# VHH binders against RNA 2',3'-cyclic phosphodiesterase: the designs that were tried, part 28

Target 1, 188 residues: RNA 2',3'-cyclic phosphodiesterase, of Aquifex aeolicus (o66967)
Amino acid sequence: MKVVRAFVGFFTSKSINEVAERIKKEVDLKIMGKWVEPQNVHMTLQFLGDITEAQAIEVIKNLQEISKKNIPFRIKYKGLGVFPDVKRPRVLWIGVSEGANKLTNLAKEVARLNAKKGIIPKNSKNFVPHVTICRIKSYDRKTLNELLRKYRTVEFGEDEVNKIALISSTLTSVGPIYTVVEEFYLGG
Key: E = the ipSAE of ESMFold2; O = the ipSAE of OpenDDE; V2 = 0.75 times the mean of E and O plus 0.25 times the DockQ between their complexes.

## First folded at step 21 (VHH; framework vhh_nb_b201)

Design dd2 (from cc5 with S103T; at its last fold request DockQ between E and O 0.63; V2 from the best seeds 0.00; counts 0 for: pae E 2.5 > 2)
Fold by ESMFold2, look of step 21:
Structure dd2 (fold): chain B 188 residues (1-188), chain A 122 residues (1-122)
Amino acid sequence: as target 1 above (188 residues)
Amino acid sequence: QVQLQESGGGLVQAGGSLRLSCAASGFTFSTYAMAWYRQAPGKEREFVALISSGDKTYYADSVKGRFTISRDNAKNTVYLQMNSLKPEDTAVYYCAREYLDWTGPDYYFDYWGQGTQVTVSS
């Protein structure tokens, strides 16, 4: 049976994508790894892993329902963080201040409806609103600690969350290619 | 704790075949993507093959058509069948497990085995 690697989410605005490139240049190779290309910077509401076409159809139906019951909302991007923690940093991310509760509620609704169809979140951890900018392979600990401290209270910009999508990922020799399978505008 | 142990390496003539195994423990094997990487002397570690939790496979161009990755979830084992081996396939081969937490849709591997040596003589 054919499967696709997919997630529910949306792409960020290009001004936030520019923040990711600015941070990459600022650390000047003292944090190395796979830095997310500007066009691929996104917010994940639920990572689905490998799903069948039948499962994708069910997710699409759920997203359509969710889009009718939610209106666009503002989010503000603030701060940098790492997962799982500062002692073992694997993922460097941009955080969310304003609108974090609305993103969390939206992610919970997505997960709830998908769970009713047997489609369970792939990640083992609770949802934390974030935008990944680097999958870290190596780092200078002092540089990372200073970076996190410097940006703790810095606001990078904002977005209007006005649509949600099912997005598939295809691995290529140069990295992932993301394809919007289906998207819905929030309309209330 | 996550453990990965490779085996099945050795010396083989060009054109020959070899099957590598990677025994996994300390995690729910079936939910993770697994990969093989290799490192030749003086070179960076490079991607060879990947098998998803849904059994979808990906291969580096240099091995496509010659190597086959597979998994047996009942035995917690991932395999690499290597056919039509060439001297340029000589390397230490490493088994890797996907890091899944908050990495999103991209594959990210940061759990590695000790490696097994494959030497292909010309």
Scores: ipSAE 0.499, ipTM 0.771, lowest interface PAE 2.1, mean pLDDT 90
Fold by OpenDDE, fold request of step 22:
Structure dd2 (fold): chain B 188 residues (1-188), chain A 122 residues (1-122)
Amino acid sequence: as target 1 above (188 residues)
Amino acid sequence: QVQLQESGGGLVQAGGSLRLSCAASGFTFSTYAMAWYRQAPGKEREFVALISSGDKTYYADSVKGRFTISRDNAKNTVYLQMNSLKPEDTAVYYCAREYLDWTGPDYYFDYWGQGTQVTVSS
């Protein structure tokens, strides 16, 4: 059966790429990992994993419904964080302050409608609004802790969330390629 | 505790075949994508193949048509069938588990086996 690896979300503005580059430069080799390519920087509302074509159609329908019921809103990026925790960090991300609740509600609605159609991710966690910038392979603990403290209250700009999309992921020799399957403008 | 153990490596003549196995334990195997990587002497570790939790497969261009990745969830094992082997396929082959969370598909791997040596003679 043909399946597509996909998630629901949206790509962030280029300003986030500049922040990521700054952080990368600052930590230098003390935090090593796979930094997210600029074109792949995104906000994930729900990771779906492998879904069938039929499921993809259902997700698209759900997104269309959600987009009609929601209006664009602004979010502020603030602070750095890690998953799962500072003792065993795997993911470095940029946080969201203002607009976080709206993102959360949007993510919940996506999850709810998909679940009604039997589309449920295998690994479900509570939604945390974030933008992943690095997959950590090795790190200096002191450097990481200082980094997180330093940027705890630093704002990294704003974005307008004005659309949501089903995005597919394809692994190639040059890394993952994300492709918008379908997108909908909020309020449209 | 997550564990990955490769087996099936060895010496084979060019044009020959090998089947590698990776036995996994310590996690819900069926929910994870699994991958094979290889590292030749003096070279960087490179991607070989991946199989998702939904049995979708991806291959490096250098092995397409020759290698087949598969899995048996009942046995918690991922396989790499290698046919038409070439000397340039000589490397230590590693099994890897994808770091799976809700953040998105970045194909990041957090656990690795110790590797199994594959040597293809000319």
Scores: ipSAE 0.367, ipTM 0.696, lowest interface PAE 1.7, mean pLDDT 91
ESMFold2 (binder alone), look of step 21: mean pLDDT 89; pTM 0.895
OpenDDE, look of step 21: ipSAE 0.115; ipTM 0.571
ESMFold2, fold request of step 22: ipSAE 0.150, 0.469, 0.068; ipTM 0.576, 0.765, 0.499
ESMFold2 (binder alone), fold request of step 22: mean pLDDT 88, 87, 87; pTM 0.882, 0.884, 0.880
OpenDDE, fold request of step 22: ipSAE 0.115, 0.325; ipTM 0.549, 0.665

Design dd3 (from cc5 with S52T; at its last look DockQ between E and O 0.10; V2 from the best seeds 0.00; counts 0 for: pae E 6.0 > 2, placed apart)
Fold by ESMFold2, look of step 21:
Structure dd3 (fold): chain B 188 residues (1-188), chain A 122 residues (1-122)
Amino acid sequence: as target 1 above (188 residues)
Amino acid sequence: QVQLQESGGGLVQAGGSLRLSCAASGFTFSTYAMAWYRQAPGKEREFVALITSGDKTYYADSVKGRFTISRDNAKNTVYLQMNSLKPEDTAVYYCAREYLDWSGPDYYFDYWGQGTQVTVSS
């Protein structure tokens, strides 16, 4: 069975692509882990896990349908947060203020159409709009708490969400390679 | 409680074989990718092999063709068959489970076993 690790989403604009590097330098090794490179910063609408080529074709058909029914919209990036919680932070992320409801509705439609085709990721979680900037391995608690407080109301930038894509991740000996399998512009 | 318990390590002669096991509990094993990593003294943990929930396998170049990862979902166990062992394979071998919460396009492992020592001598 030929499978690919994939998600539905989009890459962010320059407005926030370098935030990971700026925050990494600010914390000066007090938060360690895998910091996301600017070219890899993205919004995930639905993580699909490992899917077959046949499943990928069905997802592509669903994205084309969704793109015709939705128009572009603005989002604003605001604040920092962690998953699962501040006592056991594993993922550091940028939140969304303006446009969060529209992102949530788009993610729900993607999941609904994929579910109608039997494509249901096993570990689904409630959608929380976010952009990951670091996969944390170790941290200083004081530094992390101060960082979260400092950036609680800071706006990092904005994007126009005008396309959605099926994106694959291929694990290689050098690391993951991201490939846009297919993308569609929102056109209403 | 998530638990990963490695076993099967030991001392072997160069050219020999060894089979590692990792018994998993506290989660729905069949839905997670599982991996083996290793760490030699003074070095970072390095990737050895990965098996997806769909049984796709990946290997580091240094072990490709010599090592085989497999899984038995009925026994909640992942295995690493290591053949044609070399002194440079000497390390503590760790079993790892994929972290699925807020999954990104990368594989991310945040649950690790205690490790099992593999020592290869001539």
Scores: ipSAE 0.026, ipTM 0.436, lowest interface PAE 6.0, mean pLDDT 85
Fold by OpenDDE, look of step 21:
Structure dd3 (fold): chain B 188 residues (1-188), chain A 122 residues (1-122)
Amino acid sequence: as target 1 above (188 residues)
Amino acid sequence: QVQLQESGGGLVQAGGSLRLSCAASGFTFSTYAMAWYRQAPGKEREFVALITSGDKTYYADSVKGRFTISRDNAKNTVYLQMNSLKPEDTAVYYCAREYLDWSGPDYYFDYWGQGTQVTVSS
């Protein structure tokens, strides 16, 4: 049975990609890790993991339904955060302020419809609006804390969420290759 | 198919040492970063150490200075030398292969071994 690694989401604008690069330069070698490639910066609404082709079809149908019922909306990027916490950070991300609720509702709707079709990802967590920018491997604690404090209330720009997609991941030793399987514009 | 098999766990007195091994197969070992994680009873799985394909190493603060991660690409094996062991090091230790995916879960590892039990008595 053929499976594909996939997630539901959308790619961010170039503006937010530039923010990631700026942050990388700012922290320099005090935060070491794998930084996201500009072309790979995205918002994940639901990580699906390995799904079958049949499941992918169901997801696509769900996304089509969702896209017809939702209209485009704007989100503002604000602040930095880490997963799982500041004591053991592994992921650095850009947060979302305005539009976060709409984004959350969209994510929940995706999850709900997929669940109705028996598509329930492993390791499902509550949706947190974020854009991952770095996989942290080592860090200076002072630098990280200062970074988080410094950017706590800083806005990084805006995006219009006007489409959602099923995106497949091909994992390689140097990075993932993302391919849009199917995308739908909100509002039809 | 990708396989990871841990070994070397056991019972040891506080202050003692153990060396864990993880035998890998089914992929080009030398091109992947490898990591050790551990999970104590009632606790979440936590990062212990990571070694990149270029032999750069990273450690959790709790094990720095005591644990050493290394690899032998010729043997497709990653090791964890654990010195000055403490009772709080008691856990099941897991070997993991790193993957690069920005959409995935918080832990960027796609394959895990079955784990090996390490028990440190006081």
Scores: ipSAE 0.323, ipTM 0.751, lowest interface PAE 1.3, mean pLDDT 90
ESMFold2 (binder alone), look of step 21: mean pLDDT 88; pTM 0.888

Design dd4 (from cc5 with L100I; at its last look DockQ between E and O 0.18; V2 from the best seeds 0.00; counts 0 for: pae E 2.9 > 2, placed apart)
Fold by ESMFold2, look of step 21:
Structure dd4 (fold): chain B 188 residues (1-188), chain A 122 residues (1-122)
Amino acid sequence: as target 1 above (188 residues)
Amino acid sequence: QVQLQESGGGLVQAGGSLRLSCAASGFTFSTYAMAWYRQAPGKEREFVALISSGDKTYYADSVKGRFTISRDNAKNTVYLQMNSLKPEDTAVYYCAREYIDWSGPDYYFDYWGQGTQVTVSS
C-alpha cells in the first residue's frame, strides 16, 4: 500500500514568512540547523505521519465538515519559544497570543474526527500553537537564552485563519517539499 | 525499511555498568537525532538521552552524570554507556529516531526498536 507523509494545517502570511531568515542572520551561526524557508513556513494543526490514500480521503472528508462548522478568526504571532524545553531545545518557533485557544479547539476537532476513522495523532497530546522557524542541530546556550528573552514580547504579525488543508511532505536532500493535497475555506 | 535493534542489556549488580548499542539501518543515519527511552513495569515510557546529528547531547536529570550517549556514524550505531547503575534504572530501554517534522513539546519519534531489558539487582 502506497503512503504519504502528511499534516493538517495552513501556510502563514508574508508578515512572518521571513522571520526565520532574519533570526538566522542575527544569531550569526551561534544556532545551527535547518532554518525554514519562507515558502515552507506553516502552522500544523495535526501531524498525521504516514497515511494511506484511503486515510487521506477520510481526512479530506473530515476537513470539509470542519470547515463548514467554523468561521474565520484572527491570530497574532508573538514571541519565540523552543520545544521540548530550554534544557533540550530541538525546535525554535514563533508563538501565538491572540487566537491561541481557537487554534487549539480547531486542532482538537481535527484530531477527534480523524480518530473516529482510525487516524490517530502522531504528535503529543499537548497542542501548542506555533510556527517552526528552525530545527536545531547545535546551539550556543547564552545566545539562545538571550534570543528568547529579547523576543519574549515582540509581535511578528498576524493572520486571518480562513482555511485548513491536508498538506503532504516529501523530504529531499535539501529539505522538505510541501504540497497542498486539498484545502477548504472556513464558512459559517 | 527503517530498523533499529538494541543490544547489550542484561542483569548487573547495583553500582555496575552496562553499554547499550542500537544498530540502525534503512536511512541516512548521520542526518538524524537519536534517543534512548526506557519503560519500567507499570510506568510510562520516559526520556533518557538524545544525541543530535550535530553531536549535541541531552540527558534526563535522573541520569545526568551517570549515563553517556554517543554515536558512531561509520557503524550506524548509537550507544548508551550506563555507569553507577541503581535498581531504579531497571527497565526496558528503547532506541528511537527523532522525527524531522515533529511538532509539540513532548517530542515525536517515528521509529522505535523492540527494546532491551536492563535489570539492576540490589
Scores: ipSAE 0.367, ipTM 0.701, lowest interface PAE 2.9, mean pLDDT 88
Fold by OpenDDE, look of step 21:
Parts: sequence; structure tokens; C-alpha cells
Structure dd4 (fold): chain B 188 residues (1-188), chain A 122 residues (1-122)
Amino acid sequence: as target 1 above (188 residues)
Amino acid sequence: QVQLQESGGGLVQAGGSLRLSCAASGFTFSTYAMAWYRQAPGKEREFVALISSGDKTYYADSVKGRFTISRDNAKNTVYLQMNSLKPEDTAVYYCAREYIDWSGPDYYFDYWGQGTQVTVSS
């Protein structure tokens, strides 16, 4: 059975894409890792993993339904965070302040409808609105702590969430290639 | 198809050493970063070490100075030399191939071995 690696989400604006590059330059070699490519910066509403073509069709139907019932909204990017925690950070991300609840509700709706169709991703966790910008491999703890503290209340810009998409991932040794399978504008 | 096969685990006394091996096949080994993870009973799987395609190495704080990750591209094998072993190092050790996906879970690895048991007695 042929499967496709996929997630539900949307790509961020150019302005927020540039934030990752600025952060990278700021920390320089004190935080080493794989930094996200500008074209790959996105918000994940639900990671699906490997799904069948049939499942993909169901997801698309769900997204279409969701898009008709929701209107565009704005989100503000604010602060930096890490997963899983500051003691063993593996992922550096940009947070969301305003619009976080709407984003969360949207993510929950996606998950709910997919679950009704038996599409339940492995390792499902509670949705945390974030934009991943770095996979950390090594770091200076002081630098990381200072970074997180420095940007705790800093706003990085805004986006209008006006569409959602099923996006497929083709993994390569140097990075993923994302392809929009189907997208829907909120509000129909 | 991608395959990873760990070996070298066993029982060892505290302060002892073990060398784990992971034989890889089914892909261009030299172009991928490889990692070791471990999982102790009742605990979550945790990062141990990673070696990039350019032989740059990274370690968890808990194993720095004691463990060494290395690779032999000619043999498609990644190694974990474990010295000064402690009882808290007891776990199943897994070899993993790194992938990069910004949408995925916190673990950026797409293929895992079956694991090899390491037991360190006090």
C-alpha cells in the first residue's frame, strides 16, 4: 500500500521566515543545529505521519468542511521556546500570543474530524502553537537561557491565517521537500 | 529497504566498557547523520549521541566524556564506545538514522534498529 508522509498546516509569511535567520545569526556558533530553510517555515496544525491515499482524501474533505466554517484570523508571534524542556532542548520554536486560542481550536477541529475517520496519528500530543526554527544538536546553556529570556516578550510580527492545507513531506538527507496536496481558504 | 542492526550489548560491571555497533543498509550511509538513543525501563527514550555526515559529534550531557560516537562509512557502520559505565546507563540502546522534517515530532529520525540491551551492574 502506497503511503505519503503528510501534515495539516500552513506556511508562514516572509517576515516571520526572516526571524529564524536573525536568531541564527545572533546565537552564532553557541547554538548548533539544523536551522529551518526559509521556504520550509510553517505552522503545523496536525502532524499525520504516513497516511494512505484514501486517508488523504478524507483529510482533504475534512479540511474543506473546516474551511467553510471558519473565517480568517490574525496571529501574533511572540517569544521563543524549546521542546521538550530547557534542560534537554531539541527543538527551538517561535511562539504565538494573540490568536493562539483560535489556532488551537482550529487544530482541535482538524484532529477531531480526522479522528472520526479513524485517522489518528501516532505520538499524538496536545497542540502547542509554534513555529519550529531549529533542531538543536549542541548548545551553550547560558546562551540558550539568555536567548529565551531576552525574547520572552518580544513580538516577531503577525500573520493572517487565511488558509489551511494538506502538505506532503519528501524527506531527504539535507532537508524536507514540502508539497501542497490541497489547500482551502478559510471562509470558503 | 533501510535496515539498522545493533549489536554489542550485554552485561558489564560498573566502571566497565562496551562498544556498540550499528550496521546500516539500504541507503547511502555516508550522507546521513546517525544517532544513538536509549530507553530505560519506565523511562522515555532519550538522546545519547549523534554524528553528522561530516563526522561532527554531539552528546547528551549525561554521557559526555564517557561515550564516543564514531562511524565507518566504508562499512556502513556507526559505533558507540561506552566507557566508565554506570548502573544508570542500563537501557536498551537504539541506532537511528536522522531525517529532517519541521512538521514532525520531536524525534527527527525515520528508521530505528531493534535495539540492544545494555545492563550495568553495581
Scores: ipSAE 0.379, ipTM 0.784, lowest interface PAE 1.1, mean pLDDT 91
ESMFold2 (binder alone), look of step 21: mean pLDDT 87; pTM 0.880

Design dd5 (from cc5 with S103A; at its last read DockQ between E and O 0.75; V2 from the best seeds 0.00; counts 0 for: pae E 2.2 > 2)
Fold by ESMFold2, look of step 21:
Structure dd5 (fold): chain B 188 residues (1-188), chain A 122 residues (1-122)
Amino acid sequence: as target 1 above (188 residues)
Amino acid sequence: QVQLQESGGGLVQAGGSLRLSCAASGFTFSTYAMAWYRQAPGKEREFVALISSGDKTYYADSVKGRFTISRDNAKNTVYLQMNSLKPEDTAVYYCAREYLDWAGPDYYFDYWGQGTQVTVSS
């Protein structure tokens, strides 16, 4: 059975999808890694890892049901942070202020319905709303600390969350390609 | 804690073969993607091959058709079979484990072995 690497989520709007490029230029090689290209900037609600075609069909059915039960809502993007922590920073991200609890509840419902079908997320960590802008390979400690302080309360933009999608990730010689497999508008 | 130990490197004539092994411990091996990277003198570490937890494989263009990645979940071991070796394959080869926490859909490798030297002479 063939598999596809997939997640549930949505792509961000132009309001924030070029933030990674601006910050990459600002830090001028003092934070190196995989900086996320504008077309790939997204919110992940659940990372599924490798799933079969049969599992993808079940996820799609679950997303359709979830979309009928949820109405659109606004989110605001604010601040920069790192995972797992500032002592071992691996993922640089943009946070969410307004709408964070609604995103968390949506992610919990996605995980709950998929679990009923035996579809288990690839990680065990609690959901934290965030938009990844860099997967860090190396960094200057002073530069990173100054960046986090400078941007702690900066607002980057906002989105209306009005749809959810199953999105596949294909590793190619030119990098990852993300493809919407199916998407559903929230029924508000 | 997480431990990765490479072995199987050495000196080989061009056209020859080697099989690298990476013994893993300290985590549930079968749930993680594993990869091989290499670093030649004076160059950046570069991707060689990856095997997902679902046994899907990916290769750098420079090694396709010559190298094969595989895994044995019962032995917690990932392998790299290297055939038709060329002098440009000379490098330290590193085993790596996927980082899953908040990394999202892109592959990101965060734990590395000490490396094993492969030297291919003409």
Scores: ipSAE 0.637, ipTM 0.824, lowest interface PAE 1.5, mean pLDDT 91
Fold by OpenDDE, last read:
Structure dd5 (fold): chain B 188 residues (1-188), chain A 122 residues (1-122)
Amino acid sequence: as target 1 above (188 residues)
Amino acid sequence: QVQLQESGGGLVQAGGSLRLSCAASGFTFSTYAMAWYRQAPGKEREFVALISSGDKTYYADSVKGRFTISRDNAKNTVYLQMNSLKPEDTAVYYCAREYLDWAGPDYYFDYWGQGTQVTVSS
């Protein structure tokens, strides 16, 4: 059966891409890794992994239901973080302060409805609102620590969360290509 | 604890074949994508192939048509069948597991094995 790698989420604003680029420039070669391409910067509400076409249809139905029951809301980006921790950093991300609870609730709704259809998250951990900007391969410890301290309380602007989408990912030799399978405006 | 152990490497003549195995333990194998990477002397580690949890496969251009990645979930093992080997394929081959903690859609691998040496003579 044909499967598609997919996630539920939304693309962030261009402003957050600029922040990511600034950070990349700042750390230069002291943090090496795969930086997320500007067009691919996104918020993941639920990573689904490989799903069947039938499952995709169910997810779409769930998203439609969720979109009708939720209204747009604002989120503020603040701080930098890493997964899983600073001792073994794998992912560098931009955090969310205000609106984090609403985002979390939205993610939980997605997870709940999908679970009813036997669709489980691929992630092994609970949802944490974040925007991944780099998958780290190597790093200078001092630089990373300083970076995290420097930006701990720095705000990076705001986004309006006004839509959610099922998005597919196709891996190519030059990186992943994201395709919106279906999107729904909140309150629509 | 997550464990990955590669095997099957060795010396082979150009045009020959090898089959690498990676035995995994310490996690639910079937739920993770697995990958093979390789590192040649003086070069950076490079992607070779991956197989998703749904058995979808991807290959580096340099090995397409020659290498085949597969998995046996019952044995918690991922394989790399390497045919038509070239001297340029000489490297230490590493098995890796997908990173799924708070993961996004992009493939990212960690928990590397110790590697197995593959040497292709001209």
Scores: ipSAE 0.700, ipTM 0.858, lowest interface PAE 0.7, mean pLDDT 94
ESMFold2 (binder alone), look of step 21: mean pLDDT 88; pTM 0.887
OpenDDE, look of step 21: ipSAE 0.494; ipTM 0.872
ESMFold2, fold request of step 22: ipSAE 0.336, 0.494, 0.391; ipTM 0.682, 0.776, 0.717
ESMFold2 (binder alone), fold request of step 22: mean pLDDT 90, 88, 89; pTM 0.908, 0.887, 0.906
OpenDDE, fold request of step 22: ipSAE 0.464, 0.430, 0.627; ipTM 0.854, 0.839, 0.831
ESMFold2, last read: ipSAE 0.484, 0.473, 0.441; ipTM 0.763, 0.764, 0.752
ESMFold2 (binder alone), last read: mean pLDDT 90, 90, 91; pTM 0.910, 0.910, 0.921
OpenDDE, last read: ipSAE 0.673, 0.651; ipTM 0.848, 0.841

Design dd6 (from cc5 with S30D; at its last look DockQ between E and O 0.23; V2 from the best seeds 0.00; counts 0 for: pae E 3.4 > 2, placed apart)
Fold by ESMFold2, look of step 21:
Structure dd6 (fold): chain B 188 residues (1-188), chain A 122 residues (1-122)
Amino acid sequence: as target 1 above (188 residues)
Amino acid sequence: QVQLQESGGGLVQAGGSLRLSCAASGFTFDTYAMAWYRQAPGKEREFVALISSGDKTYYADSVKGRFTISRDNAKNTVYLQMNSLKPEDTAVYYCAREYLDWSGPDYYFDYWGQGTQVTVSS
């Protein structure tokens, strides 16, 4: 059986794709880690982990069903945050203001249909809409705190969420390679 | 295939010390953060310590100042040095590998060891 590491989600627009590079330059090595390349910046609705081809087929069927029942909607990107918390910052991310509830509902629907097919989430139960920009290896506490305060009210841009995809990932020595396995446009 | 094997547990008097080891195989060890968790009878599994791929360390408040997590990338091993042990430290201690993706504030670990018993008597 063929196994692939995959998630359900979508890639972000150009206005957001460059934020990781801009912030990386701004902090000038005071926050080090795996900064997300512009072409890899994305929203994850559900991380699936390692799935079989049979499981991927079921996910694709579920995404097709979901795409027919949902219409495109706008989201606005605002603020920076960390997971799990400021005492233990492991991931630096861009938040969502407008459209956060719609993203959450979409993620819940994806998880619900996949759970009916025995596909269990490999990520936190408490979904928070976000776009990861850095997986942190080390950081200066003062620099991180100032960064989070500086960007708390900053709006980075907007996207129209008009499609959802099953995306596979392969970790290489240079970083992850993402491939769209199948994508569906949301209904009108 | 990912394997995590803990060792170094045992019986110790309060105030004593133990050093736990976790040997890792089947993955590129130096790219992952590694953690220790513990579970006492009748309690939820709880976070103890984490060390990032960049050697940054994080500790639960209950062990801060007494426990030290470290790693040896040449040996693919993570350690937990436990000093000034208390009876409430009695638990099965688990080694875990941090998950690379996050959907919220909760930690998630995709591989766990089988655990090693630590018992602290008064």
Scores: ipSAE 0.324, ipTM 0.675, lowest interface PAE 3.4, mean pLDDT 88
Fold by OpenDDE, look of step 21:
Structure dd6 (fold): chain B 188 residues (1-188), chain A 122 residues (1-122)
Amino acid sequence: as target 1 above (188 residues)
Amino acid sequence: QVQLQESGGGLVQAGGSLRLSCAASGFTFDTYAMAWYRQAPGKEREFVALISSGDKTYYADSVKGRFTISRDNAKNTVYLQMNSLKPEDTAVYYCAREYLDWSGPDYYFDYWGQGTQVTVSS
C-alpha cells in the first residue's frame, strides 16, 4: 500500500520567513541546531504523518468543506517559544497573538472532520499556533532565556490566512521537500 | 526497510559503566544523525544524546560529562558509553534516526529501536 507523509497547513509570507534568519544571526553560535529553510517555513494545522491515498482524498474533501465555511482572516506573529519546555528545549518557534483563536478553531475543525473519517494522527497533541524555526541541538541557557524574554512581546509581522492545503513531505538528508497536493482558498 | 536494534543494557551498580549499541540497517547510515533517548517508568521519553552525520555531538545536561555518543559508519552502529551511572539513569534506552520535517512532532525522529533496559542499583 502506497502512503504519503503529509500535513494540513499553509506557508507563511516572506516577511515572517526572514524572521528566522534574523533570530539565527542574533543568537549566533549560542543556540545551535537545524534552522528552517526560508521556503519551508509554514503553519501546521494538523500533522497527519503517513496516510494512504484514500485517506488523502478524504482529507482533501474535508479541506474543501472547511474552506467554503470559513473566510480569510489575519494573524499576528508575536513572541518566541519552545517545545517541550524551557528546561529541555528541542524546538524554537514563533508564536501567534491575534488570530490565534481563529487558527485554533480552524485546526480543530480539520481534526474533527478527519477524525470522522477515521483519520487520527499518531502523537496527537493539542493545537498550539506556532511556526517552527529551529530544531535545537545545543544551547546556552542564559542566551535562550534572554532571547525568550527579549521577544516576549515583540511582534514579527502579520499574515493573511486565505488558504489551507494538504501538503506532502519528502524527507531528505538535508531537509524536507514540500509539495502542495491540494489547496483551497477560504471563502470558496 | 529501516531497522534499529539496541543492545548492551543490563543491571549495573551505581558508579558503574555500560556501553549501548544500536545496529542500523535499511538506509544510508552515514548521512543521518542518530540519537539516544530514554524513558523511565511513569516518565516521558527524554533526549539523551545526538550525533550528527559529521560526528558533532550533543548531550542532555543530565548526562554531560558522563555519557559519550559515537558512531561507526563502517558498522552502521551508534554507541552510547555510559559512565558514572546513577539510579536516576534507570530507563529503557532507545536509539532513533533523525528526520528533517518541520511539520512533524516535537521529536524529529522517524524510526526507533525496541529499546534496551538499563537498571542502575544504589
Scores: ipSAE 0.286, ipTM 0.726, lowest interface PAE 1.4, mean pLDDT 90
ESMFold2 (binder alone), look of step 21: mean pLDDT 87; pTM 0.872

